# Ledger of designs, part 2: VHH binders against q6mzz7r34to333

Target 1, 300 residues: q6mzz7r34to333
Amino acid sequence: TFKDETFPAADSSIGQKLLQEKRLSNVIWKRPQDLPGGPPHFILDDISRFDIQQGGAADCWFLAALGSLTQNPQYRQKILMVQSFSHQYAGIFRFRFWQCGQWVEVVIDDRLPVQGDKCLFVRPRHQNQEFWPCLLEKAYAKLLGSYSDLHYGFLEDALVDLTGGVITNIHLHSSPVDLVKAVKTATKAGSLITCATPSGPTDTAQAMENGLVSLHAYTVTGAEQIQYRRGWEEIISLWNPWGWGEAEWRGRWSDGSQEWEETCDPRKSQLHKKREDGEFWMSCQDFQQKFIAMFICSEI

## First folded at step 11 (VHH)

Design y7
Fold by ESMFold2, fold request of step 13:
Structure y7 (fold): chain B 300 residues (1-300), chain A 126 residues (1-126)
Amino acid sequence: as target 1 above (300 residues)
Amino acid sequence: QVQLVESGGGLVQPGGSLRLSCAASGFTTYTFRSYTLGWFRQAPGQGLEAVAAITHSGGRTYYADSVKGRFTISRDNSKNTLYLQMNSLRAEDTAVYYCAAHPGYGTYYTDMYDYWGQGTLVTVSS
């Protein structure tokens, strides 16, 4: 079974910043088959943003880009390739990233840092059954140097590293933008779309009273015009890479809000899914007030 | 409002070094350590170019290809000061250098920066 000498299962691969922040030493690393959740899968059904649950690194900038990317089948093949824990398994996994004008292959072993039987970083879905997000995060950590190098990165880097595309940036407070048109156009083109909240009262991401997270990146998953009170309102959907059971927006158009109860739009049941999966709607007006940046990464 | 004041520019010979400083003040809602900070420059007859950026934590840096290995960005959160150490200077580094701040996640795009200094001139010549 493969052991990666260049990114070993050791504290050096985690890095000092996260070791100190988490008060960790001599961290235990385990392969997925040594975790209690049954036989591991690389990809169980198909990839989805809902397979991702952020762990102890502050890498929402990468995971938000990844969440957007999961909706593009060609990037699945390019980045994830065809790999499994069964046929010809040797504890080796490989991924591709865009670096300096070319696709670069990153090879890792499948030893993941754990506390007890729980992954320290991205957590596998289905009680330790599906591991592509954990392994991809490890590969990106290796590319950047350590898991600590994932800590609060540059939003543009993740988008480019996953696609090789070009970025359109939008400062949401500087000028008006037709958000619904921009999001629908970008989605039709297969572009990645992410956004970010501004800093909060601390230097770390914190859940706020309104259900948003400060200093945090989200995936933009859709935008619509919706019938409301004898007119139309614009709404935008976002996905929080913190994942299942985590903070979601509590304001207008949030899950179970008055706006959803009052709308007569025939698409109501399609648009309003009551799931605690990190995905939610909000008005475009609130989005433009509460967020500071949106990024669209388009293929060239 | 946030105020940014650059200093340390001047005339230097090719191959020389300069250290730019950017003093920040006027914080109300956010403290200095809540900002992503960057250095930008404008050479004669050219637009603004990103030179370097540093995340709010100081854990990640960005450098333009033209300055990698020669310039080092750093920040001192106790002094509310951003620095740019410029080594091995070349004639093409001649520009007005601006300090700028963004209250959010790391970015190095000029359009994302909210606050700008007045600029300090760096001239590299004999």
Scores: ipSAE 0.604, ipTM 0.829, lowest interface PAE 1.7, mean pLDDT 88
Fold by ESMFold2, fold request of step 13:
Structure y7 (fold): chain B 300 residues (1-300), chain A 126 residues (1-126)
Amino acid sequence: as target 1 above (300 residues)
Amino acid sequence: QVQLVESGGGLVQPGGSLRLSCAASGFTTYTFRSYTLGWFRQAPGQGLEAVAAITHSGGRTYYADSVKGRFTISRDNSKNTLYLQMNSLRAEDTAVYYCAAHPGYGTYYTDMYDYWGQGTLVTVSS
């Protein structure tokens, strides 16, 4: 099976920052077939953002952009191609990223850094042996130099590196914006939409009492005007790349909240899918107060 | 009230060097180490251009293509100071240079920055 000499299964590919921060040395690397859980898959069903679970790199800026990308099937083929652990498998995988005005192919072996039986960085969903997110993260790490180079990047870079698109940036506290119109227009155009919370009490991303994560990037997955009591409210849906079983918003319109119980909007069952999958709704008013930035990445 | 004060501007010959400094003070909600910081410039009759940016951790930097390889952004969190080392200066680098701060995740778009200094003039001329 293939062994990548240019991005080896060694501490140099992780990089000094993360080795020191996580107090790691001589990190073990395994191919997916050597992990427990049965035969590995590259893509098990269709891809979705719910296949992604952020690990030890502080790369939500990349994973939030990727979460938005999974809603656009044309980018799936461009970036992920058609690959598997069965047909002509040789331990080699390839991905494409936009670099300096062109699509660049990045080739990796499928050795992933692990701690015990778990991936150290992006992890497959707990019920699946599905590895496209882990391998794509490794490819992006190789492109940037190491897993340490994924640590707290620029939000704009991930969007451009995945699409080659043009960014519209919105400062949520200083720019007037009709959030529902902006999100619906961008979604209809196939644009990627991400957003970010401001810094918190520390210089790292941390879960807060309200269920949001400080200094963190989210995918914007939808926006609606919804009937509530004797009026209408605007709500926005977000996905947290920390993934399944992680902190979600606890305020108005959160999963299982009184707002969902009380609304008579006929779309209630379609909009409110109560899950611990990292996706949640919040009012646009709360969104504009709690978040600081939104980015829309469009082709042309 | 966050305050940003630039210094180190002046007249320099083409091919020369300057080091700009930005002293930060007046923190209330966030500390200096929580800010993404940037240098921006405006030539006469032109709009603002992003020159360089540095994440709160200092782990990643951005440079405009026009300055890449010639300019270096850095920060010293112990002194609450941002720097721009400008080498191999050219006439087109003539501009007012502004220090700016964003209390959030890394970005290098000008309209994302909340706090701005008064600017320091850099003139590159024989």
Scores: ipSAE 0.605, ipTM 0.833, lowest interface PAE 1.7, mean pLDDT 87

## First folded at step 12 (VHH)

Design z1
Fold by ESMFold2, fold request of step 13:
Structure z1 (fold): chain B 300 residues (1-300), chain A 126 residues (1-126)
Amino acid sequence: as target 1 above (300 residues)
Amino acid sequence: QVQLVESGGGLVQPGGSLRLSCAASGFTTYTFRSYTMGWFRQAPGQGLEAVAAITNTGGRTYYADSVKGRFTISRDNSKNTLYLQMNSLRAEDTAVYYCAAHPGYGTYYTDMYDYWGQGTLVTVSS
């Protein structure tokens, strides 16, 4: 099967920053078929942000953009193409990214860095053996130089690299914004939408008591006006690329909150799902207070 | 509150070099390492332009196309200092240069930066 000599299954592809930070040397690399859990899939059924679970690369800026991409089918086939572990499989996968005004194809082998039987970076969702997110992350690492080059990037770069689009930036503390209108308009246009929390007490992302993560990027997945106590409230939905079983907002409109139990809005069952998949609702007022930045990337 | 003080501006001939520094102070809960830092400039009669930005650990940098290959942004987190090394200066680089800080994830858009220095004038002329 294919072995990529330009991005080898070696420590050089991980890079010194992550090797030192995580105290790694001579990392083991395995192809998906050599991992436990049965036959691997590139895409199983449909693509979903819930297939993504962030690993050790500190790359939520990229994974949040990718989460938004999964909701926008116009980019799926361009970036992921049609690939599998079955038809004409040779251990080679290809992806496209926007670079310097053009789409660039990035070719990788499917050897992934592991610790034991577990992926070191992006992990497939436990039971589904679905590897497109792991392989796409590897391709982006190759594009940038190494997995270490994924470490805390610029939010705008991931959005542009996935779309070739134009960024609209919103500082959530500096001016009023009609969040519901902005999010609905962007979603209807097929735009990618991400946001970020401000820094916490350290230089790394940390889960906070309120369930948000400091210095962290999220996907914006929706916004709505909802009836509550004979009035209206504006709410926004977010997805945390840390994935299943990880921190979610615990305040107003969070999963299982009083607000969800009390609302009589006829769309309640459509909007509220009690899952620990990293997706949650919060009020737009809390969002503007707790987050600092939102980015909308639109097609040219 | 966070304060940023630029220095190192002045008059230089085309093709010359300058090194700008930005001293940061006034941190309360967070440290300098918690901030994305950037250099921005405003030429006479022009709008504000992003020049360069650097992530909190220094692992990633951004450069405007107009300065790429000529300017180098760096930071010393132990000294709470941001730097801009400017080489091969051109008349078009004449501007007031501002140091700025964003208390969040990496970005290079001017509107995202909350804390600003007073600016230092760089004039490139013979």
Scores: ipSAE 0.543, ipTM 0.809, lowest interface PAE 2.0, mean pLDDT 87
Fold by OpenDDE, fold request of step 13:
Structure z1 (fold): chain B 300 residues (1-300), chain A 126 residues (1-126)
Amino acid sequence: as target 1 above (300 residues)
Amino acid sequence: QVQLVESGGGLVQPGGSLRLSCAASGFTTYTFRSYTMGWFRQAPGQGLEAVAAITNTGGRTYYADSVKGRFTISRDNSKNTLYLQMNSLRAEDTAVYYCAAHPGYGTYYTDMYDYWGQGTLVTVSS
């Protein structure tokens, strides 16, 4: 079975800063097949942003971009390729990233840092033993130097590293923008879209009373004009890479909001999801106020 | 309300070094350590360009290709101060250097920065 000596199962691959911050000691590294929950899968059924659950690396900038990537079959195929834990398994996985004007291959082994039987960083969701997010995160950590180097990055870097595309940046407090049109156009073109909340009281992301997280990156997953009362309202859909219900918007057009009960829009059943998976709707007005930046990455 | 004051600029010969500092103050709503900070410069007759940027915790940095390997951006969050160590200076590095702050998650795009200093002049000449 393959062992990557250039990114070993050692503290150096985690990084001293992260080890100190999280007070980690005697970290154990295990292969997915050695973790409980049944046989591991690289990809189960299909790739979904809901396969991603952020762990301890504070790499929301990357995971938000990754969440957006899952909506583009060309890019995700380019990056993930075809791999398996069953067919010719050798404990070796390969990923591609865009670096310095070209695609580069990153090779890793599938040993993951764990405490007990739980991954320290990105972990499989719903006990489905699907490991493509964990392994891709590790590959990106290797590319950058260590898991510690994933800590609070630049949104545009993740987008470009995953696509080789060009960035359109929007300052939400300074630039008027038709968000519905912009998001729909970008989505149709296969572009990746992320956004970020403003600063906060500390140097870490913190959950706020309205359900949003300060100093945090999200995926923009869609936007619509929806019928409401006697008029129309514009709403935007976001995904938090934390991936759970407590990390969702609690204001207007949230999953449990009154607006969804009041709307007579025929698309209500299609748009309104009552899941605790980190995805939620909010008004474009609230989005422009509560977020500070949006980035669209388009193919050249 | 946020104020940025640059210092450390001056005249230096090619190949020389300078260290710029940016003292930040006026943080009432958000703390300094939650801001992304950057250095930008404007040379005579040219537009404003990003030189370097650093995330709120200092975990990641950005450098323009023209300064990679020569300049180092750093910050001391306990002192609300941003630094730019400039080594192996060249004539083309001559510019007014500005400190800037972005009140949000990490980015190094110029138009995303809301607060700017008055700038400090760096002149590289033999």
Scores: ipSAE 0.935, ipTM 0.968, lowest interface PAE 0.4, mean pLDDT 96
Fold by ESMFold2, fold request of step 13:
Formats: structure tokens, C-alpha cells, sequence
Structure z1 (fold): chain B 300 residues (1-300), chain A 126 residues (1-126)
């Protein structure tokens, strides 16, 4: 099967920053077919942000953009093409990214860096065996030079590299913004929407007591005005690319909160789907207080 | 109160080099390591433009197309200092250069930066 000499299954493809930080040497690389959990799939059903679980590359800036992209089917064929682990399989996969004004094809073999039988970086969801996110992350690592080059990138770069689009940015503390209108307008236009928390006490992302992660990027997945008591409250939904229930907001409008129990809004069951998948609602007031930036990337 | 002070500007001939420094101080809750840092410039009669940015750990950098290959941004987190090495200077690089800080994830958009220095003038002529 195919072996990529330009991005080999070797420590050089991981890069020194992550090798040193994670204290790794002679990392083992395996093809998905050699991992436990049954036959691998490139895409199982349609793509979804819930197929993605961030690993050790500190690349939430890329994965948050990717999470938003999964809601816009126009990019599926462009970036992921039609590929599988069965039909004409030779251990080779291809992806496209926007670079310097044009779409560039990136070719990889499907050997993924592992520790034990778990991927070091993006992981398939539990028992899902769906590998398009792992392979796409590897392709982006190859494009940038190594997995270490994914470490804490610029939010704008991932959005542009996935779309070729134009970015509108919003500083959430500079002035009031009608978040529900902005998010609904951007969603209807097919734009990608991401946001970020400010720095915490350290220079790395850390889970906080309120369930948010400091210095971290999220996908904005929706916004609504909801009936609450004798009035209305604005809420926003976010997705954490960590993909864990423990990494979900624990404040007002969180899963199982009193706000959801008390609302009489007829859309309650449509909006409040209790899953431990990294997606959650919060009030727009809390969002504007706890987050610092939102980015909207629109098709050019 | 975060305070940023630029230095190292001046007059230089085309093809010459300068090194700008930005000393950061006044941290309370966060330290210098918590900030994404950037250099921005404004030429006479022009708008403010991004020149370079660097993530809080220094792992990633951004450069405007007009300065790629000629300018190098760096930071020394132990000295709370941001640098811009400018080589192969051109008349078009004449501007006031500002140091700026963003207390969050990496970005190079001007309006995301909360703290700004007073600026240092770089003049490339003759």
C-alpha cells in the first residue's frame, strides 16, 4: 500500500514541539484498518461535527472551523472528495485546501500516529470508526509542515484555508451586538462561524469551573430568542471540538438547567437536545461576557 | 493596566535594517505569556494595517504579504518584550509602527487588539 515519502510515518511529521511537549520518541503509526473497533469508514452517513474529537495537537482553531464547515454541504465534495477504505483502496487519501488564491490538493497515506491503540491527535468518536476527521487533520498538518505546526494557530487562517472566504470579525467586548440576528443571518448565508474565549491564568487552554475552556475556539451552531418567564431571552449554541460532556457550559441554559425546565417556549424539545457531545446553549449575555471574539467567514 | 512602549524607530536608508522593541508592563491578572502580540503600522494619510503577529507561545507567526521574507516578529516572554526585525527596508515601509496586545486566541485583525503602544516612527529615505 501507499507510503508517503514527503510526509512519512516518522517523528519528523509530528515535529519537535509536540515530541518534546508530550515526551514522545519513535511514535508508532498505524493504518485505520489495524486499529481495534471494526472496519474503518471514511464517512459513515453524512459528515457531522460530532464525528470530530480533538486530540493532542492544540488545534481547536482548525477544528472549530471544521465543525462549522460540516454544517455547509457545499464544501464536502470540494475538500473531502469521494474516498473510502474499500473501493479502490490503496492507503492513499486526498484533500483540498485554499492556499495563495487557489485550491491545493494535499495527498497523504493513511498511517496515523498512535499511542497504544488510540490516535494521538484527532480521534474517531467512540466505536464510530469514522476516519475522515483524523485524515483531514493529517492532511492539514502536512500542508503546514507537521502536527506541531497545528499548535495554537490563528483563527482566521483555518477559516480561510477551508473556504477561501472573507472574514468579518466581532470583538464581543467592544460594543453591543445583536447576536441572534448576526448568527441567523450568517447561518442562512452559509457562512462559517467560530468564536473564542480569552486567555486564562496560563498560556494554554484549560478547562474552567464553569465548564468553558480558556484560550479555546468553539463553533457557533445557532442562536435563538426563547420565551422565558414573562419575556424573552436570547440564547446561543456552541460546540466544543474537545467533544466531551465535561467540557460543556454549566451555567444558565446549560443541559438540564432550571431555565430549560421553566421555559414554556413551544420549540423547547427542538432546541434542547441533551447530549454529552460538546454542544450546549448559553445566554447571549453570558456569551458576550465569557467570550472575546467571534468570526464569520463568508463565501467569496 | 497593561502598558506597551515601543522603541527602535528612526531614519534608515533603503536596503537597511532596524529592530523595533516593545516593552510590556502593568500586568495584573494575566502575564505577558497570555497575550497574542502584533505589530501594526500607519503610513501618512493611510489606514492602519497589520504587519506581523505572534501567538502567545511564539509557535505561530503571521506576516503581511508586503513584508514576508524581510521582517521577523519574535518575543521574549522572560523579558516581556516583543520584537520586529526589519531587513531590506523600502521607502514604502515608512510609517508609525505600533505594538499591540490581544488577551485571547491568535488573531491578526486590528480591531481585536485591546492594548496599544504610542507608536515609533520609522522613516526609510535617501
Amino acid sequence: as target 1 above (300 residues)
Amino acid sequence: QVQLVESGGGLVQPGGSLRLSCAASGFTTYTFRSYTMGWFRQAPGQGLEAVAAITNTGGRTYYADSVKGRFTISRDNSKNTLYLQMNSLRAEDTAVYYCAAHPGYGTYYTDMYDYWGQGTLVTVSS
Scores: ipSAE 0.532, ipTM 0.804, lowest interface PAE 2.2, mean pLDDT 87
Fold by OpenDDE, look of step 12:
Parts: sequence; C-alpha cells; structure tokens
Structure z1 (fold): chain B 300 residues (1-300), chain A 126 residues (1-126)
Amino acid sequence: as target 1 above (300 residues)
Amino acid sequence: QVQLVESGGGLVQPGGSLRLSCAASGFTTYTFRSYTMGWFRQAPGQGLEAVAAITNTGGRTYYADSVKGRFTISRDNSKNTLYLQMNSLRAEDTAVYYCAAHPGYGTYYTDMYDYWGQGTLVTVSS
C-alpha cells in the first residue's frame, strides 16, 4: 500500500503547535480499514455536508466551505473525483485544489492520526465509516503544510482553494443587504456561501447560550421568505461544521421555536427540520445581528 | 473602545528596511487574541489596499502579491502588538501604513476591519 513520504505518518504532519496545544501523546496513524466500525467507504450513497464532523483542528473556515461545496456537483466532483476503498484500492487518494491560478492535485495516503481508535480530527459521522471528509481534510492539511496550519484560517482562502472563484464579501453590520435575494441568487448560480460569528472574549470558538458559537464559521445553506402571522418574515438557514444539535441556534425559527408552530406557510414541512445535525433556521434580522461576515464565492 | 497606534515609519532608501509596530489597547469585551489583525496602506493619490493580515493566533498570514517575500507580518499576543517587517523597500512602497483590527474570524478584506490606527508614514526615496 502507498505511503506518502512527503506527508508522513509522523508528528511533523500534525505540527508542533497543535501537538503542544492539545497535548497530544501516543498518536497512532491508522488506515480506515484498520479502524473499528466495519468496512470503510470513501463516499456512502452521496456526498453531504452532514458527513462532516469537525474534530480537533480549528478548521471551521475550511469545513464551512466544504459544507457549501457539497451543494455544488461540479465543484465537488472536481475536488473529490471518483475513488474507492475497494475498487483498485492502493491506500492512495487524490484531491484537487485551486492554487496560483490552476488546479493542483494533492496525493495522500489514507493513514489518519488517531487516539484510541478515534480520529483526532475530522471523523466520520454516525459511525458510518464514510471517510471522504477525513481524507480531504488531510489533503488540505498537506497542502497547507500540516494539520496545525488548518487552525484559524481566512474564510476567503478556503472558498477560493475549493473553487478558483471570485469572492464577494459582506460586512453584515455595515452593509444593508437583501439576504434572501443574495442567497437565492448565489445558490442558483452554484456559488459557495460561508459566514462567521464575531469574536468572543477568547481566541477560541466558544459556545454561547443562544446556541451559536463565537469566532466560528458556518455554511449558509439557504434563505426564504416565510409567512408568519399576518405578514412575512425572512429567514436564513445555516449549518455548523460541529454537526450536532449542541451548537444550533435556540432563538426565533430555531428547530424547536414557536414560530414554526405558528406559521401557516405551506412550505413548513419542507423547510422545518427537527434534526440535531448542525443545521438550523434563524431570522435574517437575528443573523445580521449575531454574525459579522458573509462570503459568497462565485465562478469566474 | 479598541485603540491602535502605529509606530516605526520614516524615511528610508530603496533597498532599506523598516519595522512597523502597532500597539493595541482598550479591550473591554474582547481580547487582542480575539482579533484578526492587518496592515493596510494608502499611497498618495491611490486607494487603501491590504498589505498583510494575520489570524488571531498567528497561524495563518496573508500578503499582497506586491509585498510577498519582502514583508513579514507577525504578532505578539502577550504584548498586544502587531508587527510588519519590511525589507527590500521600493519607491512604490511609499504610503501611509495603517494597522487595523477585525473582531471576527479570519479575513483580509479591507472593508471587514472595524478598528483603525492613525497611520504611520513610510517614505522610500533615494
């Protein structure tokens, strides 16, 4: 099986900063087939943002972009290609990223850093043994230099690295924007959309009482005008790369909010999802207040 | 409110070096470590442009193409200070250099920065 000597199964690939910060010891590198949970899959059924679960790296900027990428079949195919743990498996995986005005192929082996048979970083969701997110994260780590280099990056970099597109940045506190129109237009065009919360008191992402996470990146997955009482409200859908209900919005239009019970909008059943999967709705008004930045990456 | 004060500017000959510093203070709700920091410059008759940016922990940096390989942005979070080491200076580097802070996740787009210093003049001339 293939071994990548340029990104070895060693501490250097993790990076000293992360090793020290997380006090990582006894890190073992294992191939997915050697992990418990059954046979591994590169992609199971289809690619979904819900396949992504952020791990030990503070790489929400990348994962948010990746989450958005999953909604674009052209881009995701470009990045992931067709690969398998069964057909012609050799422990080698290939990914593409946009660098310096061209697509660059990044080749990795499928050895992943683990502790106690659990991936240190991005891990398969729901123990489904789907590893495309883990491997793609590794490939991006290699591109950047190490897993440590995934910590707290620039939102626009991930978007461009995944698409080669053009960024439209929006300061949510300074620019009045028709969010519903902007998001709908962008999604129709196949654009990637991410957003970010403002900083908190620390240099780390922190879960807040309202269910949001400070200093954190999210994927914008949609926006709608919805009937409410005698009028209309604008709502926006976001996805947290953490991937669990622990970090979902708890205010208006959240999964358990009264607004969903009160609305008579015929699209209620379609829009309202009661899942603890990191995705939630919130009012555009609350979004503008609680978030600071939105980035749209469009194809050139 | 966050205050930023630049220093280190001055007159230098082409090929020379300068080191700019930005002292940050006035943090009430947020700490210095919570901010993405950047250097921006405005040359005479030109618009404001991003020079370099650095994430909250210093893990990632951005450089404009015009300064790559010559300028180095760094920060000392223990001192609430941002730095810009400028080497191999050129006449076209002449500008007022501004320190700026973004109270959120990493970005290097100028209009995303909310706090700005008064600027320090860098003149590169023979």
Scores: ipSAE 0.906, ipTM 0.951, lowest interface PAE 0.5, mean pLDDT 95

Design z1
Fold by ESMFold2, fold request of step 13:
Structure z1 (fold): chain B 300 residues (1-300), chain A 126 residues (1-126)
Amino acid sequence: as target 1 above (300 residues)
Amino acid sequence: QVQLVESGGGLVQPGGSLRLSCAASGFTTYTFRSYTMGWFRQAPGQGLEAVAAITNTGGRTYYADSVKGRFTISRDNSKNTLYLQMNSLRAEDTAVYYCAAHPGYGTYYTDMYDYWGQGTLVTVSS
């Protein structure tokens, strides 16, 4: 099996700043077939943001970029191609990224950094043994120089590196915004859409009383006009890469809210899918009040 | 309305140092801490070049290869001020330097900087 000498299974590929900041010790490197949970898959079924799980050291910025990537199947073919752990498997995986005006190929071996038999950064969700997110993360870390360089990188730069597109910033407070039209237009064009909350009273990301996380990036997954009380309201859906727990929006149109119980919109069951961790709806009015910007990355 | 005002430019000999400052004011809903800040420069007859950027909390920085190890970007969120410490200056560093702000987390791959200063001239000559 292949061993990549240019990005070795060693602490140098993780980077000293990240090792020290996260107090990482006893990091070992394993190929997916050497992890518990059964035979590994590169892609099982199709790619989805719900195949991605944040490990203890993973960065939310990169996970938000991965979430947005999964919403356009064309980028799957450009970046991931068709690869597997079966036919002609030799421990080699390859990916493409946009760099300096051209697509470049990055080749890695499939030794992943682990601690306690679990991937240290991105890992398969719900033990489904689907490893494309972990391997893509490693390839991007190699492109940047280390996992530390990835961890301290920037979301918008990652979006361009994944797509070859350009970022448009939609200022939510300084100009009029038709959010539903903007999101639907960008989605139809195959653009990637993310957004960010402003800083809170502290310099760290923290869950707020309303359930949003301060200083945090989210994936925008949709927007709709919905029937409510003999009128229409505009709502936007977001995905939080933290996913689970106390980081769930608690305001209007949140999961289980009165708004969902009262709406007569015939699309209610399609729009309100309570089975997805980390994805939620909120009113566009609340979105404009609580978020500082929305970013659209578009191929031109 | 956000206003950015640069200062600290001037004439300096090669090998010398300058410290640029950018005073920010006019914030309403968001404070200075909500913005990623950057320094850009434009030499005569050339386009705008990204020099350095720093995230809203100061935890992450970017530097162009041409200035790494010589320039240091920093910010003081209590004073609403961005700084660029420029050491070991070279003739190639001669340019008008602009301070810029945007509410996102990008650096140089996108022109998302909505607020710009008027610039301060730095001239490096023997």
Scores: ipSAE 0.012, ipTM 0.426, lowest interface PAE 8.7, mean pLDDT 80
Fold by OpenDDE, fold request of step 13:
Structure z1 (fold): chain B 300 residues (1-300), chain A 126 residues (1-126)
Amino acid sequence: as target 1 above (300 residues)
Amino acid sequence: QVQLVESGGGLVQPGGSLRLSCAASGFTTYTFRSYTMGWFRQAPGQGLEAVAAITNTGGRTYYADSVKGRFTISRDNSKNTLYLQMNSLRAEDTAVYYCAAHPGYGTYYTDMYDYWGQGTLVTVSS
């Protein structure tokens, strides 16, 4: 089986800063086949943002972009290609990123740093043994130098690294924008959309009482005008790369909010999700207040 | 309100070095270590351009192509201070340099920065 000597199964690949911060010692590296839960899959059924669950790395800037990428079949295919744990398996995986005006290939082995039977960083959700997110994160870590280099990056870098596209940035507190129109236009064009919350009391992402996380990146997954009472409201859909329900919005138009019960919009059943998967709706008004930045990355 | 004060500018010969500092204060809502910080400059007759940016923890940095390999941005969160080490200075580096702060997750786009210093003049001339 292939072993990547340029990104070895060693502490150097994790990085001293992260090792110290997380107080990690004697990190073990295992291939997916050596982990419990049955045979591993690179991709199971299809690629979905819901396959992603952020782990020990503070790489929400990358994972949010990745979450958005899953909605673009052209880019996701280019980056992930066709790979498998079954056919001609050799423990080698390849990914592509946009660097310095061209697509570059990053080759890795499938050894992942683990604590016990769990990945230290991105891990398969619900033990479904789907490893494309873990392996892609590793490849990006290699590209940047180490897993430590994934901590707290620039939103635009991830978007460009995944697409080679151009960025439209929006300061949500300074620029009036038609969010519904912007998001719909971008989505239709196959653009990637991410956003971020404002700063906080510490230098780390922190969960707030309203269910949002400070100093954190999200994926914008959609926006709609919805009938409410005798009028219309504008709502926006976001996905938290943490990937669970405790990290979802708890205000108006949240999964359990009264607004969904009161609306008579015929699209209610299509729009309203009651899953604890990190995705939620909120009003555009609340979004503009609680978030500070939105980035749209479009192809050239 | 957040206040930024630059220092360290001056006259230097081509090939010389300068170190700029930015003292930040007035953090009432958010802590300094949660801000993304950046250096920007405006040369005579030119527009404002990004020089360098650094994430809240200092883990990642951005540099304009024109200064890459010559300038180094850093921060000391314990002192609420931002730095710019400028080496191998060129005549085209002559500009007023501004410290700026973005109250959110990492970005180096100029119009995302809400707080700005008064600037410090750097003149590179023989």
Scores: ipSAE 0.931, ipTM 0.965, lowest interface PAE 0.4, mean pLDDT 95

